# Designs tried in a protein design chat: VH-VL binders against q9umr5. Part 233

Target 1, 268 residues: q9umr5
Amino acid sequence: SYKPVIVVHGLFDSSYSFRHLLEYINETHPGTVVTVLDLFDGRESLRPLWEQVQGFREAVVPIMAKAPQGVHLICYSQGGLVCRALLSVMDDHNVDSFISLSSPQMGQYGDTDYLKWLFPTSMRSNLYRICYSPWGQEFSICNYWHDPHHDDLYLNASSFLALINGERDHPNATVWRKNFLRVGHLVLIGGPDDGVITPWQSSFFGFYDANETVLEMEEQLVYLRDSFGLKTLLARGAIVRCPMAGISHTAWHSNRTLYETCIEPWLS
Below, E stands for the ipSAE of ESMFold2; O stands for the ipSAE of OpenDDE; V2 stands for 0.75 times the mean of E and O plus 0.25 times the DockQ between their complexes.

## First folded at step 8 (VH-VL)

Design qg19 (framework fv_nofazinlimab)
Fold by ESMFold2-Fast, scan of step 8:
Structure qg19 (fold): chain C 268 residues (1-268), chain A 123 residues (1-123), chain B 112 residues (1-112)
Amino acid sequence: as target 1 above (268 residues)
Amino acid sequence: QVQLVQSGAEVKKPGSSVKVSCKASGGTFSNYYISWVRQAPGQGLEYLGYIIPEYGTANYNEKFKGRVTITADKSTSTAYMELSSLRSEDTAVYYCARGSKWFDSTPYYMDVWGQGTMVTVSS
Amino acid sequence: DVVMTQSPLSLPVTLGQPASISCRSSQSLVRSDGHTYLYWFQQRPGQSPRRLIYKVSNRDSGVPDRFSGSGSGTDFTLKISRVEAEDVGVYYCMQGTYWPPTFGQGTKLEIK
């Protein structure tokens, strides 16, 4: 029998968006129990990420308890950050594969339609003024806004991403690292044609330096310091990279080629 | 300095398949996109798809999905493009071309090209 | 798919004179990273394509400085300041901003 799969959606999304993903899983792994969490849908996806983590945590506890053999997580876009935090705050999770579908793991720095809808007069160069305020940190998208030209403000003001990445100290950092390291596989999926996640390499823990040159995971301080276990996971062979060009942001969960190549092999 | 060398010309019957090879030399192979592009006689260029040999990840232009398969053998630094259910309109020169490193940019960078392989489909 | 339209399709030019080729895309080629992935290729008779220009205006190594690329958004131009005999061939623009990458129809440059 196959391990249960828990799906966490992204910004302005809902469980409905995963219809094709469920179809693919049913075709290749018939009998798999798939739960798409119906929390923080649509506009509610703008709630602070720590609030979302708390709600999703309450929903996943009974699912994990019923599956002593373990579960898999498929976490899309912003949902990948929720799952990052879940794996850190839960000292009893039994996650085997954590499949991150085009999630901004090192943050976001790019002009998108979502930003224009929320902050119509803002450009990526000046959004730091809003996002790194206490008011801005009440919006999920600002929780992972990472302006490479104001890294000092990001490190000081980010209430979520800087903490879960171990970029700023937190009393629970050691426990969070220990919990995260229990994951069986970290499957990173993303690509250059996403069009929303900027830089797209954020999905692979790459990110801009101060000159907007993208540096890979192995050059990041969070990796070099092993702040939450990336270096340890890579050394164990537990990190899987599955880049694919030709996939737009809203197609990661509905493309058969991507599913067969990047997701299917990690569902046991 | 990196070179891409393709296999020789082929003549095929309608309904058969063809497999063209593209061998890389003089540089790193596995971390780069290897793309395939075709050109019918006297016509423009059409993109077929790519592979990243390091990860075995490939994707195809929707126009050719179901008929084209791109693979790679890292041990021989060789990429392959197989096109099945051949029709007369598949008669073209098929090129392999190297893109950027997967992390740096896009598969479409195409700075180094193979010499081309003429595939003729005739009944 | 993004449509790339070149003009002119046939460009007879006198040796030593300038030549200009236009390329238009059906939508803006600016990617989310702020870069524009527009390329220019040259194909001499019987040869494979050779990239001349990448990201609108960057000249490839070994490409003479008489070749230059410019443009933004949806309108792009390849210029040859003084045409030489070895420039005969077909020139293609290509967009790499959107999947799948697409090419213009080609512009045949010939000496009159």
Scores: ipSAE 0.799, ipTM 0.893, lowest interface PAE 0.9, mean pLDDT 92

Design qg2 (framework fv_nofazinlimab; at its last look DockQ between E and O 0.65; V2 from the best seeds 0.76)
Fold by ESMFold2-Fast, scan of step 8:
Structure qg2 (fold): chain C 268 residues (1-268), chain A 123 residues (1-123), chain B 112 residues (1-112)
Amino acid sequence: as target 1 above (268 residues)
Amino acid sequence: QVQLVQSGAEVKKPGSSVKVSCKASGGTFSNYWISWVRQAPGQGLEYLGYIYPEYGTANYNEKFKGRVTITADKSTSTAYMELSSLRSEDTAVYYCARGSKWFDSTPYYMDVWGQGTMVTVSS
Amino acid sequence: DVVMTQSPLSLPVTLGQPASISCRSSQSLVHSDGNTYLYWFQQRPGQSPRRLIYKVSNRDSGVPDRFSGSGSGTDFTLKISRVEAEDVGVYYCMQGTYWPPTFGQGTKLEIK
């Protein structure tokens, strides 16, 4: 018997987007119970990420309770950040594989159609004025906006990403780190042809410095300080990096080659 | 300074398979993309696919999916390109080329190239 | 797939004179990260391709400064300020912004 799989969608998304993923899982691991969480769909995906975390937490608790052998998480795009926070705030999660599909783990800094839809006249260079306000932090996309030219503002104003990454102090940081470290495998997936997640290396905990040079995970302060356990997980051999070129942002959950290479091996 | 050395020329019959090797010397191998490109006599360049040796991640140009397989052996720092169901139109020089370090950019960066392997398909 | 169109396809030049090769893409090559992944390669007779230019205008190590790349969006140019005998060969542009990467048809440079 295979462990149950819980799927968390992304920005402006819904459970319907995962029909191909469910088909692939059924073909390779028949009998797997897959639950695609139907919460914060479409425009509701713009609600603050902490609000989304609370809602998804309530949905996930009974599923984990019914699966004493453990569960797997597959979390797409923005949903990967929700899952990061779930693993930290849940004192008793039993997640084996956390599979992150092209999620901006260190944040987003780039002009995309999603950004232009929400803020039509903005540019990446001036969005910090909106996102790092109290009003801006009521929108999920601003919760992980990370302007490398205004890092002090990001550290001070980010109500979500800076906290879950341990970039700014929080009273619960020690407990969040302990909880996160209970995960069996952190499977990071992403690639250069995504076209939305910018820099694409954010999916692997890489990010821009002040000169817009992308530095890898091992050069980040959050890794060096081991703020939420990345260094410990890497030392345990628990971090998997599966980069794949040739996959656009909306195709990570519907590409058979990607599934067979990066996802299938981590479903037990 | 990294060099890519490919296996020697091959003559194959239609319907057979060919497997070309590309051995990296100097530098690191497993954390760089390795791409494959071909060139028919007197024609332009055509991209086949790539591999990321560290994890074994590979993807292929749709024109060749089902016929091309790219693999790597980290212990020998060697990448392989296998093309099956050979046709006369597959007669070409096959090149391996190093992409960037996986984190820095794409398989398409192709800054270092092998010397090429001539594959002739004739009956 | 993105179509890359080069002109001219045949370029006879007098030694010491300038040469210019055009490359046009069927869609904008600006990546979401703001970079433009347009490359230029040189292939001398009987040799492997050699990269000359990456990201539109950056010269590779060892490439003479008489080679320069320029352009934006869909229209790109490779310029040789003073053609030397060693420059004989075929020149290819390539886009790496979209999967799969695609090449122009090639421009054959010959000394007149």
Scores: ipSAE 0.834, ipTM 0.907, lowest interface PAE 0.9, mean pLDDT 93
Fold by ESMFold2, look of step 10:
Structure qg2 (fold): chain C 268 residues (1-268), chain A 123 residues (1-123), chain B 112 residues (1-112)
Amino acid sequence: as target 1 above (268 residues)
Amino acid sequence: QVQLVQSGAEVKKPGSSVKVSCKASGGTFSNYWISWVRQAPGQGLEYLGYIYPEYGTANYNEKFKGRVTITADKSTSTAYMELSSLRSEDTAVYYCARGSKWFDSTPYYMDVWGQGTMVTVSS
Amino acid sequence: DVVMTQSPLSLPVTLGQPASISCRSSQSLVHSDGNTYLYWFQQRPGQSPRRLIYKVSNRDSGVPDRFSGSGSGTDFTLKISRVEAEDVGVYYCMQGTYWPPTFGQGTKLEIK
């Protein structure tokens, strides 16, 4: 009688990556219906995040409808941003636990092998020229690129992250906040040895200031203004911050200790 | 500010286990990384693992996985390191060290160290 | 595991003279965030280790300014501009960029 679990993968990823997580759930919660969504795999994960949100929304609706007592989301890397957007745009979601596995929730400002492959002559210091253009915003990576040295460009050009964070005014902000606040728990997972998410504290809604000093969630304007409900969730006791060192980016869903301590308690 | 006080020296037989305690005083405990490091006589330092006491999350150097367990008791501000199936090469001084606050950096920051606990494994 | 190699392993010095300890890693210690998590520890005879330097060159509070760290990538150096009697002990470098953290073998600094 465990709630169904829906898994949303990350950039250049597929459902096979979660085989160990599935094993852990089966061992500890036998009979749990787990669906690893097989959408936007591989290079398709570069599609604009709003396209991915729409596709994942269509896939989760029937699962949620069959489970009126609620579902859980486990969302990895880029997938955690897709899931947060889902929680905002779905008036009728019934998510109890939203489990964010090393997701760049406040954005990304780091050089990665994927960025080097996609933009081989770019570095984090100059990628804003690509990402904060209409052409760049057609790539998922640029939808959450957050250059702390070009905040005005970010706020004007971001078609995704600035909107779901409530960093720009938009007519849906009040409704999205209301929808997001229906989540039972927000479980944030990440750690300093991730190696990809930069700063790794982005997984906990931390991020760089203009001097590249990492500020905590509680120091961020989006928290202080409670623009999409973080301050309300924290005051409600609904935010779990479960850090773990010694886990690389591709290992978050294949570490048993992490599962048992940070994930399992929230899979009621 | 904070002090880490460890339990006293122990003599153990091969095949047994040992549990070393590390009590924090003069500061907060539960939201800091707590690391364990050992030093065999006349040798260098070797990292064992850490705990984040707030949730009890721990991770271990693979060399010791299956034999080492690190736990914490938030009510007493005490961390524990247990090493099982002891061998003579486990004879060492075992140190606890406080890492940074979890959000600021890593368990490996280790700016406050306990006094060390000598564990001797002999038949 | 990242291998950390120190040289020299034994370093006799005359009081008031400079000392230099090298540390090499088997791979670059530059983290994806741009920082290099290279640390230096001092262990005086009969004492617990004490951190001296964090992130290559940042001196901890209470560490005399005669200690300095430098380096990048795979090559790092701890320098003591004027060795004093209290500097006797073993010095370890440690990398914290990659799990698990690993130490160099140690350099025993002694007054000749």
Scores: ipSAE 0.671, ipTM 0.845, lowest interface PAE 1.6, mean pLDDT 91
Fold by OpenDDE, look of step 10:
Structure qg2 (fold): chain C 268 residues (1-268), chain A 123 residues (1-123), chain B 112 residues (1-112)
Amino acid sequence: as target 1 above (268 residues)
Amino acid sequence: QVQLVQSGAEVKKPGSSVKVSCKASGGTFSNYWISWVRQAPGQGLEYLGYIYPEYGTANYNEKFKGRVTITADKSTSTAYMELSSLRSEDTAVYYCARGSKWFDSTPYYMDVWGQGTMVTVSS
Amino acid sequence: DVVMTQSPLSLPVTLGQPASISCRSSQSLVHSDGNTYLYWFQQRPGQSPRRLIYKVSNRDSGVPDRFSGSGSGTDFTLKISRVEAEDVGVYYCMQGTYWPPTFGQGTKLEIK
């Protein structure tokens, strides 16, 4: 039998977005129990990510308990960050494959339609004024806003991303790293035509330097310091990269070719 | 200098399949996108799809409705394009072309091209 | 799919004279990353296509400086300042901003 699959949605998403994914899984892996977690849907996805992590944790614990052989996580967009945090705080998770589906794993720094909607009068260059305030940090999008030009503010004010990255010292850093390293495989999916994740390489833990040059995962401090286990995971062959061009952000979970190439192999 | 050398001309019957190879030399094969493009006689260029050999990720033009399969063998630095359910309209010269590294750009850079493979579909 | 329209389709030119090819896209080719993925290819008779220009105006290595690309949004131009005999062939524009990449019809450059 196939291991259960747990799906976590992204910003402003609902379970309906994953109807094609469910179809694909059912077709290729019949009998798989797939649970799309219907939590923090729509506008509720704007709630603080730590709140979301707690909610999702409560939902996944029973599922994991009934699956001693392990489970797979498919986490889309913002959900990928939620899942990473989830795996960091859970000392007893049994996740085999963690599939990060076009997630801003290294943060977001771009003017997208989402940002325009939330902050119609703000440009990305000024969003730090809002996001790195206590009020701003009450919104999920600000929890992973990563302004490369205001690193000090990011490190000090980011209440989510900086912590799960181990970029800011905190008493749980060692334990979170240990917990995250329990994952069997980290599957990173994304691509240059995403149109939302900015830079798109963030899905692969790449990100801007101070000059807005995109650096690879191996050039990031979080990797070099192995602050949450990326270097360790890579060393043991547990990181899978699956870049694909020609896929828009809203199509990652519904593209058949993408599923067969980047998702299906890790559901066995 | 990086070169792409393709397999020889093919003559196929309608309904059959053809598999064209593209071997890379003079560089790191696995770390570049490989695109496939075709050109019917006296016509323009049409994009078929791509693959990134290192990760095995491929995507296809929907126009071909699943008839195209692109694969790669890293050990031989060779990419393959297979087209099934061949029709007379599939008669064309098929090209492979090298793109950029995945992290830097898209498959569509196509700065180096193979010499082309003529595929003739006739009854 | 994005439609690429070239003009003219046939371009007879006297040696040493300038040439200009237009390429129009059915929609803006500005990518979300801020780049414009417009390419120009040259295909000499009996040869494979050769990339001349990438991202609107960047010449590939080995491409003579008499070739230049320009444009923005939906309108692009390839110019040859002084046409030489070796420039005979078909020229294609291609967009790589939207999936799938699409080509213009081609412009056949020939010597009068």
Scores: ipSAE 0.919, ipTM 0.950, lowest interface PAE 0.5, mean pLDDT 95
ESMFold2 (binder alone), look of step 10: mean pLDDT 90; pTM 0.930

Design qg20 (framework fv_nofazinlimab; at its last look DockQ between E and O 0.79; V2 from the best seeds 0.83)
Fold by ESMFold2, look of step 10:
Structure qg20 (fold): chain C 268 residues (1-268), chain A 123 residues (1-123), chain B 112 residues (1-112)
Amino acid sequence: as target 1 above (268 residues)
Amino acid sequence: QVQLVQSGAEVKKPGSSVKVSCKASGGTFSNYYISWVRQAPGQGLEYLGYIIPEYGTANYNEKFKGRVTITADKSTSTAYMELSSLRSEDTAVYYCARGSKWFDSTPYYMDVWGQGTMVTVSS
Amino acid sequence: DVVMTQSPLSLPVTLGQPASISCRSSQSLVRSDGNTYLYWFQQRPGQSPRRLIYKVSNRDSGVPDRFSGSGSGTDFTLKISRVEAEDVGVYYCMQGTRWPPTFGQGTKLEIK
């Protein structure tokens, strides 16, 4: 039988959004137990990411316990950051495939409709004043806001992304790296027509330098220092890159070609 | 300096399939968009789809209703475009072109074109 | 799909005179990164298309400086300051901002 699949949704999202993905899994992997976690739906997805990590951890523990052979994670958008944090903080996770579906893994630096909803008078160039404050860090979007022009503020103020990336010294860095490295495969999915994740290469651990030129994963300091295990995973052959042009942000979990190419092979 | 050399002209019957090859030499191939474009006689250009050979990821213009399949063989630096259920309106010159690197912000940037392959569909 | 409309479709020009080709898109071609992915190609008789201009105004290597591109948003122009005999052919604009890439109908440049 196939390993259970746990799905973690994104910002302003709910479990209903994944109905087509569930259909695809049922067709290609019949009998697979798929759980779409119904936590932090809608506006609750704006709660601090560490709070979401705690809640999702409590939900996944019994599922993982019932599946000693392992589970798979499919984590969409903001949910991919929640899942990466889960893999770091859980000493005993049994995740085989971590499938990161258009997630801002190196952060976000883009004006989006939901950003305008939350901070209507702000733009990406000045949002650091809000996000890198204690009040701003109470919102999930600000937990992974990554302004390439205010690197010192990011490194000092980020309560989430700078920590799970190992960009700021902290006492758990070694343990989190060890835990993350227990994953079987890291499957990175994204593409240039996403329209929300900015830069879209964040889904592949790429990000802007100070000139807003996008550098690849292998050029990032977090990779070069192997701060949370990316270099080790790549050398082990455990990183799968699956770039797909022509897919918008809301279509990643409802595109059959994307599913067959990038997801299906990893649902053992 | 990369060069793209395509397979020779083909004459096909309606309802059959055609597979056109595109071999790259003198440059890198695998981490680029390899696009396919066609041009019916006396007409303009129409985009069919692409592949990124490094990852085997492909996507297609919806207009072709699942009739087009694009593949690549990294070991021979060759991309393939297969068009099935051929119709007379599929008569065209089929071009391959090397686009941008997949990671660049310049998608579908076609800087090198193959010489074209004439596909004629007639009964 | 983004519709690309070229004008004129036929452009007879006297040698040494300027030529101008217009391209209009049905939607803005500006991406969230601030760039505009509008391209110009030249297809000489019996040949494959050749890239001339990328991202509105950037001239490709080996393209004479008499070719220039301009425009923003939905309106774009290719100019040839002094037409030469080798400029005969069909010129296409293409957008790469939104999937799928789409081409204009082409403008046939002929010497009078």
Scores: ipSAE 0.764, ipTM 0.887, lowest interface PAE 1.1, mean pLDDT 91
Fold by OpenDDE, look of step 10:
Parts: sequence; C-alpha cells; structure tokens
Structure qg20 (fold): chain C 268 residues (1-268), chain A 123 residues (1-123), chain B 112 residues (1-112)
Amino acid sequence: as target 1 above (268 residues)
Amino acid sequence: QVQLVQSGAEVKKPGSSVKVSCKASGGTFSNYYISWVRQAPGQGLEYLGYIIPEYGTANYNEKFKGRVTITADKSTSTAYMELSSLRSEDTAVYYCARGSKWFDSTPYYMDVWGQGTMVTVSS
Amino acid sequence: DVVMTQSPLSLPVTLGQPASISCRSSQSLVRSDGNTYLYWFQQRPGQSPRRLIYKVSNRDSGVPDRFSGSGSGTDFTLKISRVEAEDVGVYYCMQGTRWPPTFGQGTKLEIK
C-alpha cells in the first residue's frame, strides 16, 4: 500500500495542470490516493500566503489523520513555499516526503511574465517599493520577493519568507524549526531552463548575494545558522537534490522523465 | 588536465543495443554535466542528452526518447550511453562531452570532448 | 527545435586571408537571464570537436586571437583574421539557449 499523495499547485494554477502527474502516479503506483487540493486557484493564488497556508492546513489535516503511516506532499512553484510554511506551523504533521517542485524556496528576484502582468510598469529593481509595503504584502508574489539589494527592507517588511526562513526573529522560530524537522525527506527539484524561478537555484535554496552572485545553500545564512533546520536535514541525509535541465517551468509536473527520476522514487 | 576517454568502436546488427562508455580523468566528474553528441559520417552534430552523475539525473532529446539511456558510475567516473533498437541511421561517431557544474546553469558548455566512438549498424 | 543555419557551407580561403562564417537562428537566442548561449566549435579532420567560442564572443583558453565571435539575437559571426593551415576543418555553431541544443550544418574551411 502506497502512502497518500497531496498535491499543492502554484501561482495561477489549477488541478488540471496535474493531470499528467496523476496519470504517472496511477500507472507506476497503482492504488495511490492522490488529492490535488483545489484551493486558491487562478487569481485566488494571489492572496496572502499565510491565508493560503491556513486554508491548505484545513484541507490536509483530515487527510493526514486518515493516513497514520504518513503522506507525501508534492508542491509546485509557489505551492512549495506554502507547503514549507505548512510543515513549519503544524506540530503534528506526518509528511514522509516533501517534494518541492521548482519552488522559489529562497525567494524570487526576477522579471517574469507574472510580474509583467501584475506590475507592467515595474522592473524587478523597483519592485521593492511595492512589495515591501503593507499593501504589497497582501499579494502572494510579494510574500516571497527577495531583493538582494534591499536586504533591510526584506528582513523588516517580508511577512512570510523572512519569517519561515527564520531570518527575522519571531517567537515561533524554534517551534517552527522543530515542526519542519519532522519531515522525512526534503526533495528539491529545479533546473536552469525553468525560465520563471529567478534565480533558478532558489529551488535549491541558493540565491543572490549583494552582487547578484548566486550562492549555494551551504553558503546561505539560513543554512549556516540552521534557522529552520536545513543544516540539520542535510546532516541526517534528509535533503535530496534533483536538478534537471531542459524543463520549462510549466512542464515540471508533466514531464515523464522528470517524474521517473525525481518524483517517483519518493512515493514509496 | 581533464580528459574523457571513450570505449572502442562497435559493430552492431539492426534491432540490437549498444552501450558506449566515457571515463573522466584529471578532474572532478560527479558535479558536472556529461553530454552525448553523435555525428553520422559526413554529417553534422546531433545532441542526444546528458546526465549529472552526482544525482543520476538525465534528460534526453525527444527524438531519441525511449531508445537512449544515459547512466553514470561515480565510483569509476564513467558515464554510459546506451542506444537500443539500432537502425542503419544510427551509424555514427558518438561523443561524450563535459559541461559546466550543475549549479552553474547549463549542460551545454561542452568544453572537453572524448575521442569519439564509432558505432556501425549493418545487417 | 531551434534551427541553426550556417553560411557558407563551403569556404575556400587563401592562406593569410581573413574568413567569416555566418550563423543564424530561427529564434532569438537571448535567454531570460540576459545571456546568449551561442557557441562555436572547430573540428579538424579526424578529430573531435573543439570549442572555440562560448556565449557569442568569449574565446576558450588556448584559442588564438585571430578567432573572434560576434553577434546578437539571431545573427552571429565567427571571424578568422588570418587563416592558417591548422585552421582547416569544419566549423559548427551551436545554441544552448533552448532545449535541446542544436547545431548548424557546419562550414568546411579549406585552403585554396
């Protein structure tokens, strides 16, 4: 018997996007109960991420309760951040594999089609003016906007990413770390041909320094300080990195090769 | 200096499979992309796919999907390319080439090449 | 797939004279990160390909100064300021901006 799989979608996404993934899981792991959570679809995915976390929490709790052996999470794009936060706030989650599918785990700092759509007159270099305002923080995209040139603003104004990263002190940091560390495996998937996640290494907890040089996870302060448990997870062999080139952002959940290589091994 | 040494020439019948090896020496192996490219006699170059030995992640040109399998053994710093269901059109020199580190963007740098392996498919 | 078109396909050159090879892509090779992943390879007779230029205009170590790459968007050029006997071979452009990587047809450089 396979553990249930819970799927969380990304920005402007819907359950339809995961039809191929469902097919692959059904084919390779027949009998697996897969639940794609149809919450905050489409434009609703722009709602504050903490609101989304609460909504998804309400949805996953009963699923987890019925699966005492544990569950797997597949969380795509923005959904990966939602899931990480979810695992941080839940002291009783039973997630075996947390599969982060091309998620901006260390944030986003890049001009994308999404940004152009939402902020047609704004470049990434100026988005901090909007995103690090109380008004901006009401949008999910701004909740994980990480401007490397305005670190002080990020640390002080980011109401989501800075907190789940433990980059800003808060009373729940220790507990959230403890909760997140309950995960069996953290599977990080992403690649250089993504075209959306910027830098793409963010999917592996890499990110820009002040000179826009991309540093690896092990060079990040959140790792060095083990602020939410990355160092601990790595030390116990719980972090799996699965990089793949040749995959566009909208194809991570539908590519068979990617599924077989990076997802399937962790659904057992 | 980093070198890639490939296995020897192969003669195969149609419908059979061939597996070519590529051994790296003189540098790190596991964290780099290893790409495979082929060249039919008197023709140009065609990209087959790549692998990141450290993670075993491989991807393939759609043209060859289902027939090509790329693997690697980190302990021996060797990459392998297996092509099945061989046909006469698969007659070519097959090259392995090293790309960038996986964290440095692209598998397509191909700054170091093997000497090539001639694969002949004939009845 | 991105189609790479080279011209000319045959390039007879007198020793000491300059040579120029054109490479055109069917679509822009500028990636979202702002880089252009256009490469030039040289393949001497009986040898493996050798990378000469990466990202349009950067020479690899050991590549003579007489080789230069230029271009932008969809149009690229490899130039040899003074052709030498050792330059005989086939030259390929390759794009690595879009999956899968694709090569031009090759340009055969020969000495007149």
Scores: ipSAE 0.914, ipTM 0.946, lowest interface PAE 0.5, mean pLDDT 95
Fold by ESMFold2-Fast, scan of step 8:
Structure qg20 (fold): chain C 268 residues (1-268), chain A 123 residues (1-123), chain B 112 residues (1-112)
Amino acid sequence: as target 1 above (268 residues)
Amino acid sequence: QVQLVQSGAEVKKPGSSVKVSCKASGGTFSNYYISWVRQAPGQGLEYLGYIIPEYGTANYNEKFKGRVTITADKSTSTAYMELSSLRSEDTAVYYCARGSKWFDSTPYYMDVWGQGTMVTVSS
Amino acid sequence: DVVMTQSPLSLPVTLGQPASISCRSSQSLVRSDGNTYLYWFQQRPGQSPRRLIYKVSNRDSGVPDRFSGSGSGTDFTLKISRVEAEDVGVYYCMQGTRWPPTFGQGTKLEIK
C-alpha cells in the first residue's frame, strides 16, 4: 500500500485549505492515510518557528512510528521551513519524499499583504529594523526574513533560518546535517506567478545577492559548503526541481495540473 | 543564433487532432520556456500554453485546457503542441516561441519565434 | 484574464513623422517583485512577431533607438520618433504579469 502523507500548512492557514489536495491523493492513490496537522492555525502560525517545530515534532512522531516503510511530507509555504527543521532535529525520521510547496527556503525579501497586516508602515527596505530585534524574532515571519542588504544582521540575529541553513554555526550542525540527509527525495516546487514568495526562486534555494541579482542554489555558500547536505543530495540524484508558471501562492495545494506533474509521482 | 523551425502546414477535418512540431537549433533548449501562441487569419494573438523541457512542466490557458497538450523531447530539442477536437474556429497560424530561462525573472519573455504553422480546419 | 486594449487600431503615418500607440490594461501590471511585465511586439506582413520592448521600456538588441516604450500601472505607450518604410506592420502589446499572458488587439501602422 501507499506510504502515509503528513501535510504541514503555511502562514495564516489551516487544514481546511488542503481539501482539494486530499481529493487528488484519494483519486490517484486510494487508501493513502493523509494527516493534515491542525497545529498553529491562523494567527498561531505567527508563533516562533522553533516553537512550531517542537509542536509539529510531537504530532509527527506517532505517525512515523506506525509507518515502518516510511512517510511522505507535503509542506506548504512557511510549513516547508518547519519541515526543514523537523528533518534536521529528528534523529529517527523515516521521511521518503519531502515535498516543498512554494516555501521560502533561502528566506523572504518582499512586500506582501501578510507583512503589511502585521507591520503596516514597513517597506521591505526597512523591515530589518524590526525583524532582526529580539522582539521581532518572536514572530515566525521574521524568522525567515532575509534582507540581502543587511546580511551581517541576518546572520547574527536570525534565530531560525540562518541556523537551519548552516549560515551561522551551531553545536548541533553535524547531527542536523546527518539527520536531514536521511530524506529520500527533496521535491522543490515553485514558480514566478506565486505573488507572495519573493524572490520566488527562494523555493529552489536561489536568492538575492547584495545587488538583488538572484543566484541559483549551486552558487550559494550553503550549497558550496554543503552546510546541511544540499550538495550531497544533488550528487545522489535526490533533489527534484518542479517549477511551474501560472500558479498563485494560494493555489499550489489546489491545482490539478500541478498535483499530477509535481506531487503525484513522489507519493508511492 | 538560436532558431525555431516548425513543421509544415496542415489541413484537418472537424473533430480530428493536429500535432505541430517546433525544433530548436543553434542554442540551449531544455532550460527555457517554449510557449505556443496562435493567430487566426486577420486576427490577434492568443496564448495557448508552455513547457519547460528540462522538467517536463507544462501549463495551459484555461480556454484550451483539456484540448491542448504540449510535450517536448530533449534528445531532439523538439517541442510539440497537440490540439484535439478541432473546430473551424481553430483555423490559425500556430507559433512556437522561446521564452526566458525558467529561473530568470522575466517569464513569458518570448524573444525567438518559429516561422509559424498554418492549420486549416475545414470539412 | 487581464484585458489589453490598444488605441488606435489603424494608424496611417507620413514617412519621417512620429507615431504613438496606446495600450491600457484592465488591472495594474505591477508584480509583487516591483517589476512591470509589459511587452511590445512588431509583426511585419507575412512574418512572425518580433519583440521590440520588454519590461515597459527596455529595447531588445538590434531594435533601433527610434522605438521607445513608457508607462506605468495600467497605461503604456509605444513611440516611434521618425517612422520609416520598414516600420509598416501590426504592433501588439502583451502583459506577462498575470497568468495567462494576454495581448492587445493590435495596431496596424501604414504609410500614407
Scores: ipSAE 0.806, ipTM 0.902, lowest interface PAE 1.0, mean pLDDT 92
ESMFold2 (binder alone), look of step 10: mean pLDDT 90; pTM 0.927

